# Designs tried in a protein design chat: miniprotein binders against a7ua95r516to809. Part 5

Target 1, 294 residues: a7ua95r516to809
Amino acid sequence: ASLSLLSISDLVPDLQFIFFWMSNAIEILYFIQQKSPAYMQTIELMDDKAGSKESLLSATISANEEAMTILEEVIMYTFQQCVYYITKTLYVVLPGLLDCNPFGTEPSSEQCRRAAGVCVCAVCVMPEAVRRVVSVFQTTSDLLQQYQVHSEIQSQMFAYLFFFTNVSLFNQLIDKGPARGWFQRSRVLQIQASVKILLDWAKGAGHNHLAQKFFAKFCSTVTILASPPQQLSQMSWKALCAEHPSLKPVQLHRILTQYQLMAELGPLPIWQPSSEDEAYIYRTVDLLESFENH

## First folded at step 5 (miniprotein)

Design yb9
Fold by ESMFold2, fold request of step 9:
Structure yb9 (fold): chain B 294 residues (1-294), chain A 85 residues (1-85)
Amino acid sequence: as target 1 above (294 residues)
Amino acid sequence: DTSEELRKRILELLIEALRLMAEAIRLAREGNPEEAEELLKRAAELMTEAADIARELGDPYLIEFAELLLEAVEKLIERLERELS
């Protein structure tokens, strides 16, 4: 893999600059939050000889509120700038996860020798496409640690990155999967293995609950597609909806339709939608997910 | 009370300096780093004035507030000048 202008490594200097501003704003905000209450107490205890103590207290409250508003806006702006750059690189590298084969004879001997002292199997089975995505997440984690970013902001950033990853992978699978052959069972098993590597990274990085929450739709999709026909054909529409609540009716219907084609199954009566869902299985507008943040 | 008037003046200087700092990051990211540097230098002037008044007054909170802001802005100026170099 050669570097490009959009690789995460090329963007690190810009990200460092932005995180530097964010870190300074956080430090000042923390100071105000930690010190202002005690200061206001000292104002309340001051001698009110000229009756001007209340005016100073009011001015101090107003200034602190304005300062915190300004600092929160800087933090929000710098957060959005980081997310902009990071998601641009994710958008470029994520499709490769759907095409890669985590099983097989990749250049294991040269990687094993370079990775002396580490588990050979873990290194030798991480395809370049998976490594590129992990590198984006790891670089982001390293920068957040380097600049000692507040843990709540770190969680918000990874929540958004996992949300973005889920939407991007799901939409590409649904939209391009038929033309790319991604619904074939062997390919789905390869995708499942690649996603497991990402989930293992997230667990090791302390973000397991965020990843499980925000990858739910894509993971449900892959779980259904990876199921053996004898097992999946025994599950009713209602059971599938209950097992996979993250999937909209149109999405589940589409996934089952693709599964039928690849498993060479005819229509199954137990996959007929419930009466409540019948109106929704053809709503093409609901098929793909929005990148809108919630 | 003159000391209360001075404390209000310090707060006014620090808030204006913070507004300049916030505007500077936007300018730097929008491709106007020289203008961003000028705003940061103006913010540093206001923070220096605030720190001087706070030291004369002997108000520990306002001294720390002004000095923290000045240190942050000076670091931002140095970082921006390194990127411009």
Scores: ipSAE 0.765, ipTM 0.948, lowest interface PAE 0.6, mean pLDDT 85
Fold by ESMFold2, look of step 5:
Structure yb9 (fold): chain B 294 residues (1-294), chain A 85 residues (1-85)
Amino acid sequence: as target 1 above (294 residues)
Amino acid sequence: DTSEELRKRILELLIEALRLMAEAIRLAREGNPEEAEELLKRAAELMTEAADIARELGDPYLIEFAELLLEAVEKLIERLERELS
């Protein structure tokens, strides 16, 4: 019963209510921003019969500043309420991306996953787990359009949703990946294909820049893990850091360790951390990402 | 100048009404929609008074400001009453 209350479709009436308040606040804020400067100019042209023109101008400035502050706080509050409920829905559906098979349940799908370097999205179907995540993003996009929310605010909302998604997927993969078998070659290729579907949605929705920015850590992780052994074994630690700057040394070290285990590789001297990174590869406090930092 | 004093009064009414609207959304989200509706109705009364004074003065900016706020609060009341049904 509790889980069904967190589905995006069950939350739409509450989200519509919150977006309605946000939309009204935005409209009023826009009015003040567009009309107040001309009004204050009009006050300066009024006859100053009792010497009260300066007092009115001061009061108008103060009132406009307070009104804009109140409206900005309402917009921020309603924004945070929307994001809170949407991310609770995402929290429930995101782990399924790591377990799903976008290639279907048939044996031929497993054979496709063994082909390194092939474009797997050309043979993908929309698995239910991916569809659930896309549904959350698409429903959010539809509501933002329905209530004509300013594009700046829409971008900030998707920036946070993509940030949340990246942190959630990365932390789950790093923390639970060994026990769940998510570092196995076939699984990594499935995860890569599933993420590609999400990235394609974001591109088609006009959020490609935000997705590239905020999915960087998770995408780098999956890219490294999906690389063929003969290709990856030729890349030095320094080259990997340069290609994947979003990964902290402890994170890259953990990813390479899991890769070595699954590819049955012994230690590779070329993957030895640089002197400057050596102090950081065991800082386990830096391994997982925080939802509180953008 | 009585005209300028009335304009300052209009602004004071509109700001107080905005504060009530801001409190109402928080009350509605905290599970107190009846209190939220009461605050919105009080805000509508302040905005109506502000609009009446602004129309008497013939100040186009303050008329538009007050009428925009009143329209917004009336839509919010209607929406809230529908949710309460």
Scores: ipSAE 0.765, ipTM 0.950, lowest interface PAE 0.6, mean pLDDT 85
Fold by OpenDDE base, fold request of step 9:
Structure yb9 (fold): chain B 294 residues (1-294), chain A 85 residues (1-85)
Amino acid sequence: as target 1 above (294 residues)
Amino acid sequence: DTSEELRKRILELLIEALRLMAEAIRLAREGNPEEAEELLKRAAELMTEAADIARELGDPYLIEFAELLLEAVEKLIERLERELS
C-alpha cells in the first residue's frame, strides 16, 4: 500500500494486536514485581534442610529475574512496534499541518466515527489537516486506554510521539519553510493557530507538560517568526538565546537570517552572535534535529 | 528436598513457557501466525504442567503465577485465531 494512503484506521487492527501483547506482558511483569518479594520472604522463613532453602531462594531469584527480563523485552518490542506504525502515519499527515489554514471555514465533511450523527466534539470542528494529526494521537490514546496500559508507558509513548512530531515539523519548517512561504507572517500565524489546536488537545488529554516540553523548539521557532519586526529587531542575540533556550545557536541564527530576508530588514548588529556562539552558527550539521536523540 | 526440587521444576517450566511466548510474538509480527500459535500451544502445555505441580504442592504464589500465564497464553491464542479467521 502506498504510504500516502495509510490511515491510522488501517493500522488499528495491527496496533490492537500489539497493544494486547503489551498489556498481557505488563500484567505478568506487575504480578512478579508485586508478589515475588513476599514469596522470597516465605522461602526465607522455611526450615533449612541441609542448605536446600538457600538453593531454592537462589533459583527463585534467578527465575524471577529471567522472567522479568523476558517480559521487559516483550514490552520493549511491542512498544517499538507501536511507535513504528504510529510514526509512519504521523509522517504522512504532519506536512499537511504546515500548509493548513485554520481560519478557513472548511466544513469537516468527515463524520466522527464515534457518532452516528453530526459530532460537535473538539476533533470534528478542527481543520482537516489538524484533525488528521489529532486523530493519530487520539487513536493512540484510545488504544492505550482500551488495553489499560500503565500510565508510565503511556507517558513514554506520548513523549516519543511529541518528540517525533516536533522534530518532523521543525525540520520541515527550517528546511522547506523559506521555499514554501511558511516564514511569511500570515502563514506563520496559521501555523501557530494550528499548533495551538494540537497543544490544546494535548492539554485536554492530560499531556500538557509533555507537549510543552517536546514541542518547545517548534513553538520557539514559530514564536520568533510570528513576532512583529519592530519587536524582534529590538531583541539582542543574547536575549533571544535566553528566551529560547531550546534552540541551538545555529538554529536561532538560521531563523533570524531567514526572518531578516523575509522582512527585508537590513543588517542588524544586535542579532550578531556572541564570540562564543560564532563558532557554532556554522555547524550546519546541528541545524536539523535528529530522530535518534530520543 | 523433593518439594524444593518440584518448585524449581515449576519455575523452569514457566520460564521456558515465557521464552516460547516471546518468540511467538516475533513470529506473529513477522507474518508467521500459524507457527506463533504452535509455540503458544506448547507454552500452554508447559504452563498447565507447572500449574498442576503447583496445585499438588499447594504453593499459592506458583499456582497464581502459572494460572496467570496460562490465562494470558489462552487469550493470546484466541486473539490469533480471531485474526486468522
Scores: ipSAE 0.690, ipTM 0.917, lowest interface PAE 0.7, mean pLDDT 90
Fold by OpenDDE base, fold request of step 9:
Structure yb9 (fold): chain B 294 residues (1-294), chain A 85 residues (1-85)
Amino acid sequence: as target 1 above (294 residues)
Amino acid sequence: DTSEELRKRILELLIEALRLMAEAIRLAREGNPEEAEELLKRAAELMTEAADIARELGDPYLIEFAELLLEAVEKLIERLERELS
């Protein structure tokens, strides 16, 4: 199937299989972690028959360690597989979020049209582009819950997915935004509204902290771009750095430069980078976010 | 002590079964589900043997461990069979 046609629904069977393996491995790992210490104590209390107890204890320790190692490898492998498939789907749907007009009367989702009634659920009211993104996250959440995956793994999964989403959206906005007119105020406000819907979903799903943390760069960028020229032109470089600590100097400089061009503002001395940051604003290699820095 | 040697044997069986399970998932994901099923069946045999020995010994930890693994592998086999059908 072409990457462009890949939906999260198409991946559900594969994901279910992977999550099933993951869940089973986690359960077994948890069993060993919880029960093995008491078992070792039981061995320690056994009658010492010619050093056999020590040998059994050693064998038990080694076996438990090996078992945990194997299980951790399985968990890691399955986690990576899940992330691979989910991020592949996100890669396809995320660009639509930047082009989305959430204020338009986009027709109700095809999925809700198949239900005999107008679904008025929050997801059905979402713009299609936003709904597609939310659907990926919701499906992930549903699968994690279905297979009762440990909460820590769930948190790690969403952390990575939000990270990936932020990097993807940020990089697209910075790289393509000027050319696509995404820096225009009207378009920025659309993007801001779309992101808000996503963040509201994340909040409703119990992932508010993670979403706020991992979307910080993208949100900061959108916030700056959404700011009225009259307001933003009153903010110094230092103030902007302090308000948007998630942005690197080179990123902030790029955003402000593009904003200036878009708003037809002359050079603003107050946006001049500090002497400390001046060396960093030219580090174009740091302009885009890396997917490796998670 | 024969009982300690049996406990070691149980652990060996369970570890080997886990190795087989770990390989089975890779094989299944790599598009060789038939071979994966064979490994899982072999793992189930080892786990069954381990469980039987553990029951005979009356070792509650090893019983629970072996039975937990056996349940997991049986579920995996069942799931894999459904995917192959």
Scores: ipSAE 0.677, ipTM 0.912, lowest interface PAE 0.7, mean pLDDT 90
Fold by ESMFold2, fold request of step 9:
Structure yb9 (fold): chain B 294 residues (1-294), chain A 85 residues (1-85)
Amino acid sequence: as target 1 above (294 residues)
Amino acid sequence: DTSEELRKRILELLIEALRLMAEAIRLAREGNPEEAEELLKRAAELMTEAADIARELGDPYLIEFAELLLEAVEKLIERLERELS
């Protein structure tokens, strides 16, 4: 019922309506920006018989400013509406990415069904959970292109969608990971492979820079957790902070604690926080990220 | 100058129509598509009046402005009427 309403395919008609309004507002705004300067020059060249030419020029400037303000408000409102509905869909589909197995050997996978009779069981496949997330991004990209939305607005939209994805995945991993067994090395490697599929989509879609920037916290987390113990145990706290600046001290400490448990490592002196950071590793209020960009 | 007063009136009509258009999207998204359509039809009337005055003046910029707005509003009305059917 209501979960079916949150599917991206169910939202396409509403998104098409909203993008149609946005596109029309953009076209009108562009017209004013491109044509108004020449029009004002035309007013300057008019005969000023009654001394009212300056009044017309002032009225034209004022009207253009108000029109652009109104249109910018429509564009912002429609942008916020799109982001609201798209992120509600993402919130529903993202948790499955943490539970799926991109290395699956079961023949129920679409890729496995097509490749039955060959050695595809060792091939990284796109599980349905990852495909559902990719489908949200791809549908959004298709709609933005269909309605010829300016590249700056497209970049802003994907910046927020990637930010939302990062916060959602990071918070769920930190919050639910111990109970769900998501810190086990084999599970972390599966998560890493699933995220690589998303990053490959972003690269192919021309959004690689945005994905690298806005997935940084979750990717850093997975990179640390996926590191072999021989390699990670040689990196000091200071080196880890420098390599992963997106992680707060409480976050890095929690990730290393979970790593120690799963790798069955005792306390390592090299992972002791600096005196300054030691004060912050117990700040539970800083552990989870806010969905509001602050 | 009567010509300049008519140009100012065209601009006033177009700005009022834009305000109606902007309010209509909020009404449509808040579950009031009948009211949204009413506002768009009022906006179309204002834009038609503005276009008629602009054509009589022969002002190419104001003609194009009014016609662009009218085309946009007519498409929005048609889209809403399809949803209401």
Scores: ipSAE 0.752, ipTM 0.945, lowest interface PAE 0.6, mean pLDDT 85

Design yb9
Fold by OpenDDE base, fold request of step 9:
Order: structure tokens, then sequence, then C-alpha cells
Structure yb9 (fold): chain B 294 residues (1-294), chain A 85 residues (1-85)
């Protein structure tokens, strides 16, 4: 099947199998972590019959360590498999978020599976492109809850998914934005509204801090581009760097240069990089974010 | 003491069963679900033997450990069989 037709719903059976392995491995690991210390104490209290106690204790320690190592490897492997499949579906649906008009009356075609008829839940009232992205995250959340995956693993998974989403959206906006007209104020306001819906979902799902942290670069870019020319032209390079610390100098310089071209602003001395940053604004290798630097 | 040697044997059986279970996951994901099922069945045999010895000894930790692993592997076998059907 072409990657373009892959929906999160098509991957649910495979994901369920992987999550099942993950949850079982976590449960067994947790058992060993919680019960093994008391068992070792029990061995220590046994009558010492010719040094046999020390040998049993050593064997028990080694066996528990090996068991935990094997289980941690299984958990890590299953985690990576889940992330791999989920990020493939995100890769397909994320471009639609940049082209989305949330102010348009596009009928939300997908009925909420929970209600007979027109559901007015927060997901059903979302624009289709936003709903597709949220559906990936919601399905992930539902699976994690279904298999009672530990909260730390849930947080790590959402951290990576938000990281991936931010890198993907940021790189697309920087690379294709000028050519696609996504730097136009009207389009930027649409993108800002769409991202707000996603962030509001993340807040409602209990992932507000993670979303704010990992979407910082994309949100900063959108915030700058959404700013009125009159307001942004009053902000110095140093002030913009301080307000948007997630942006590298080369990234901020690119955003401002494209903004200037779009808004038909003459050269603004106030946006000139500092002498310290001047060497960095030409580092085009740092312009796009890497998926590997997580 | 025969009891300490039996406890060591139980641990050896459980560790070997865990190794087989970990390998079975990789095989299943690589497109060899039949071979994965065979490894899981072998793991279940080892876990059953471990559980039986643990029950005879009356060691509550080793009983619970072996039974927890056995329950997990049985569920995995059942799930894999459903995917193969």
Amino acid sequence: as target 1 above (294 residues)
Amino acid sequence: DTSEELRKRILELLIEALRLMAEAIRLAREGNPEEAEELLKRAAELMTEAADIARELGDPYLIEFAELLLEAVEKLIERLERELS
C-alpha cells in the first residue's frame, strides 16, 4: 500500500500486538524491581549451610539483573516499533495541517464513534486536517491506556511524537513556506489557529508541559510570522533572540528575511544580527532541524 | 543443600525462558511468526517446569515469578495464534 493511504486505524492491530508485548514486559520488570529486594533479604536470613547461602544470593542477584536487562531490551524494542509506525502515519497527515483553513465551514465528515448522529465533541468540531493529526495522538493515548502502560513510558512516547511533529512542521514551513504562501499573514493565522487546536488537545490530554517544550520552535516561528509588521519592526534582533530562545540565529535570520520580503519592508537595521551571531547566520546546515538529534 | 540447588535451577529455567521470549518477539516482527510460536511454546515448557519445582519447594517469590511469566507467555501464544488464523 502506498504510504499515502496508511491510516492509524490500519495500524491498530499491529500496534495492539506491540503494546501487548510492551505492557507484559513492563509488568514483569516491575514485579522483579518490587519483590526481588525482599527475596534477597529472605536469602540473607537463611541458615548458612557451608557457604551455600552466599552462592544462592550471588546466583539470585545475577539472575535478577539478567532478567531486568532482557526485559528492558524488550521494552525498548517495542517502544521503538510503536514510535516507528506512529511517526509514519504522522508523516502522512502533518502536511495537511499547514494547508488547513480552520475558519472554513468544512463539514467534519467523520462521526464520533461514540455517538449515534452528529457529535459535538471537541474532536468532531475540528477541521479535518487537524482531526487527522489529533486522531493519531488520541489513538496512541487510547492504546497506552488500554494496556495500562506506565506513565513514564507514556510521557516518553508523547515527548518523541511531539518532537517529531515539531521537526516535521518546522522544516516544511521553513523550506516550502515561501513557495507555498504559508508566510502570508492570512495563511499564518490559519496555521496558528490549527496549532492552537492541537495544543489545546495536548493540554486536555495532560501533556501541556511536553507540548509547550517540544513545539517551541514551530510555535516561535508561527508567532513571529503572525506578528503585525508595525509590532515586529519595533523589536530588535536581541529582543527577538531573547523572546524566542528555541530558534538558532540562522533560523531567526531566515524567518525575518522572508518576513521582510513578504511584507515589502525595506532593510531594517534593528533586525541586523549581533557581531556574535553574524558568523552563525550563514550556517545553512543548522537551518533545518534533524530527526536524529533527539 | 538440595533446596538451594533447586532454587538456582528454577532461576536458570526462567532466564532461559525470558531469552526465548525476547527472541520470539524479533522473529514475529521479522515475518517468522511460526518460529516465534515454537520459541514461545518452548519458553512455556521451561516456565511450567520452573513453577512446578517452585511449588514443591514452597518458595513464594519463585512461584509468583514463574506463574507471572507463564501467564504472559500463554497470552502471547494465544495472541499469535489468532494472528496466524
Scores: ipSAE 0.698, ipTM 0.920, lowest interface PAE 0.7, mean pLDDT 90

## First folded at step 7 (miniprotein)

Design dv1
Fold by ESMFold2, look of step 15:
Structure dv1 (fold): chain B 294 residues (1-294), chain A 80 residues (1-80)
Amino acid sequence: as target 1 above (294 residues)
Amino acid sequence: SMTYYVIIRTDNPEDLERIAERLRELAREMGLRVEEVIREGDYLYVIIKGTPEQVERFRREVEEWLKSQGIDARVVVLEV
């Protein structure tokens, strides 16, 4: 599929088909796990004429085990297909969050000035780059609700989508940040504001816990980069590790290096890694995150 | 106290230096700590520490001052 075929609206027909089968498989699995015992009890109460009762019980047990195996495979496959197609769409739109100016001269800024004469954040229209990402999440949520997908599977879906979003944004920032100027203070503040809008959507959609958990690495990165120099320079390496446990030593070291360049700070002794961490700050294999769960 | 970003955009960027000077003076009068002031293009990004009540009062006084000076500017406040 081309980039024009990766928009979420282009994928809706295929996603509807996949959600339909995933939802049905989940409901049948739930029946087997929770309600099938009543059916087994009914068989036990049947008249055992001609000795057929034990054969029926054995066949029913075997059929249940085979059905659960098949249903688990269907659920896993359909879930993976949903994630694959949705994340292809996210991959296209997520980099725009790093280039976004949520405070800019977009039409929303003009509407805010006209409506109130002074902009208030409650009346501003969502920035285009943020809206494109939210559209993917909202469409996913709407489809999951439309097909009555079990709430636990919905949570697992958003857990992975937030995980993917975090990895994509973090890796792009680390890899392309210097060339794109994303570590400049004004850009960091713009990125932080854009991410706050996204996190506010996630909280309003009932996914606050998942968002806090899975965006932690990217949010920690932006929080450090957005911190005023007078405040950040007072925090030791150990204090930064404790406040930002989602960051690996090589990642924290890279972030502080970029901060020093942006703030025109020389090396700070207080940021020297602990002796335990010294071996890890140059492990470039650990710098970027994997998109695959391990 | 909490950290806030006070973002000011004006169509007249020549005013930004005067705006920054006034914001620092007002923050001192109100006992607010200005952590950082960043100027870029048409924007000022002012990072302050204070209570929500102090920051909202700061925002209102800044907006009133801007209006009194005839400065067409947008003021946005984000909590960190």
Scores: ipSAE 0.311, ipTM 0.750, lowest interface PAE 3.3, mean pLDDT 82
Fold by OpenDDE base, look of step 15:
Structure dv1 (fold): chain B 294 residues (1-294), chain A 80 residues (1-80)
Amino acid sequence: as target 1 above (294 residues)
Amino acid sequence: SMTYYVIIRTDNPEDLERIAERLRELAREMGLRVEEVIREGDYLYVIIKGTPEQVERFRREVEEWLKSQGIDARVVVLEV
């Protein structure tokens, strides 16, 4: 109940605080790493008064190592906190993406209407459910940029968020899809279009490679389900495995089985798993993705 | 050749069958392959294969035809 009220906008003040500390810690760490060698050289060039130089050098090294260790811990902690809060908001909005009809006429956001009447910006033309997901990512991006967080950390953040999103959407589709009618051709096409909007945003935001990598499983699933029966029925198990390497045999088998049921296709010998994969198609433990495998 | 979804929405679902028939004819005339036609509710989904140029021409022809028939329908094309 309480999670449904949590918007990314409500978390912005807390996230700003965390991002501020994360950015500062990174900057200080970088400063120490860059200046430490020069500082040590300066100490080495000092006149050696009776063992004071070695003691000072040792103390400086120890202090720098301790400081760097603490800063790394702060960076890790703040990163984890950001991920925690952001993924909570994603968890709330992601199910809406699967239920979204992106082809409906949805009005522009009320905020844009107030400012400009009819806004035709990329976000305002998005379906509300897609816009809510994009808003989480965009807010994250804006905060990372605002606080000038190191590009590597930004990449790691988006890698994890896309990973999380893929796992969440994939698991929901596989688990609830049949019951929710998400495997119906029209619904699959709606999902595909919604995901395409999200991927286009990611591309525009400079995260195309990460999005393609981490959404591979979900995209493969949707691609298979969106394939016309006439086309998909001509593809062998081996061909499908090769085309969709992100899918485990058990996952592919599940998708094909559900597709077959939905399309009212009889058993297709061409989709029969290879003898090598036959043992793996029954490993139900591997059916759903884990959030721990990052 | 790429795969495209041509999506038509209308407030008059009774027109969707006529639209579907015309789309098939037009696609054939233009040398586009229609892979599937799906009708659900107020929506028609047409899966076609062609070049970007062919599909853009197809979209324009569909819109012009709809206008000529007095059919209020929205056409969206998505590359897959």
Scores: ipSAE 0.403, ipTM 0.791, lowest interface PAE 1.4, mean pLDDT 88

Design dw1
Fold by OpenDDE base, look of step 8:
Structure dw1 (fold): chain B 294 residues (1-294), chain A 80 residues (1-80)
Amino acid sequence: as target 1 above (294 residues)
Amino acid sequence: SMTYEVTIRTDNPEDLELIAFALRILAKAMGLRVEEVRREGDTLRVRISGTPEQVEYFREIVELWLKVQGIDARVEVREV
């Protein structure tokens, strides 16, 4: 199937299999970690028949470490596979979030209407493009809960997914935004509203801190672009750097430059980078975020 | 070191794959040598080598693990 047709629903059977093994591997690892000390102690209390005790203990320690290593490898592999499949689905649906008009009466998708009652759930009132993104996260959450995956692993998975989402959205906005008109105030407000729906979902799902942390760069960008010209033109470069510490100087400079163009503002001396930042605003290599930093 | 056969029977044969995986790992973690793992219908047979004390402890650990997992299975151990 072309990547363009891949839905999270199509991957559920494969993900279920992976989550099953991931969860069980974690549980077995935890079980071993809890029981191994008692077992070692039992060996230590055994009658020492001709120095065999030390050898047995050493062999058992080594075997235990190897078993734990195998489990860790299984956990890491299954985790990576989950992330790989889920991020592929995100890659397909995330561009739609930037083009979404949440204020438009897009017809509610037929699927929620087929349930005989007017479902007024927050998901049913979401724009289709937002719902598709939320569906990926919700499906992931549901699977993690279904298989009772350890909370730390759940947090790590969502951290990565939010990181990936932020990088993807930020890079698309910076790279394609000017050409797509996403820097226009009306379009920015639409993007801001769409992202708010996603953040509200993350808050409801118990991932508020992670969402705030990992979406900070994209949210800062959108906040700047959504600011009225009268307000933003009064903020100095230093004030903007302080208000938006998640943005690198080169990123902030690019955002402000594009904002000036879209708002038909002349050059604003107040937005001139400090002498300290002047060397950094030309580091175009730092303009886009890397997926490798996580 | 003696060779033992551990037999696990369950009414839920869908669990046997997980049980087999867990048994291999648990046996390894205990320093037992796993010689063979065979599935025969609703029964899992695991051949292991170790001391009587190790194998008895292994039985206890497996039974405890099954209980924690909520898997209804019977564990039998015999010397072979």
Scores: ipSAE 0.367, ipTM 0.798, lowest interface PAE 1.0, mean pLDDT 89
Fold by ESMFold2, look of step 8:
Structure dw1 (fold): chain B 294 residues (1-294), chain A 80 residues (1-80)
Amino acid sequence: as target 1 above (294 residues)
Amino acid sequence: SMTYEVTIRTDNPEDLELIAFALRILAKAMGLRVEEVRREGDTLRVRISGTPEQVEYFREIVELWLKVQGIDARVEVREV
């Protein structure tokens, strides 16, 4: 299908179907786990006529385990399908975060009205590109709550979505940034503001710890790029590594190289990598992040 | 081992697909063999094979599960 052209709203009926079955499979698994011990004890208390009790118990235990395995597979499959469909939508909308101008694209608050007065909803005050990303996260959150999915599963879902978001934004910035002009300071400040809006959503939605954990690499990159030259030029390689532990040496080196080009700085001795890190700053296989959840 | 027919009737036929799935899994979890599942409009008919004691326990478990789910349904069991 043309999944690259689908909005999250186009996928809601499919996601509702998947969440419905995931949630019910979890509930039935829990129900079986709660009721099976009493049932097995009922079999253990049966008359042992011709030794058939032990065979019946063994066969029933095996069948019970098979039933729970079926449910576990349904849960795993439906979770993977949710992540797949949602991340395909994110893949389409995330690049816009790097191109939008949050200082000049915000819609007027008059456009978002409720009967009782001024209604400035989060979506109406956001740049369109940020609104599209937030809508994916918000729709996912609404569906998870609608189907009463267990909180640990909800956390795992958002961990995957934030991981995907970080990898997508970081890789695009590093890979396409020079050609798109994304390393220019004015652009970096716009990106930083857009990401701030997204992080504020995550905090208000109860996912602050997950967002802090999984956005660390992208946020570190933007923080370095947004730093004033007089401040950043005073920080040694070792200090930058310590302040930004999420960045691999090749990644930090590339970020500093782009910073030097945009700030028109010559080589800085203080940014010379440590001798340990010099072995790794040209490992281009480590530059981009993998979408695989290792 | 005998064959029974479990009949589920509901005012909410949209629930029947979930009920059919749950009955298959619950029966399997209890060591019962599901022979056939038929949907006839607002009625679900499930044929299972097991001992009379297993099938009576199964009926009780299905009724309990329906109550936990808040599903308004009537369960009937007959030997066939």
Scores: ipSAE 0.678, ipTM 0.928, lowest interface PAE 0.8, mean pLDDT 85

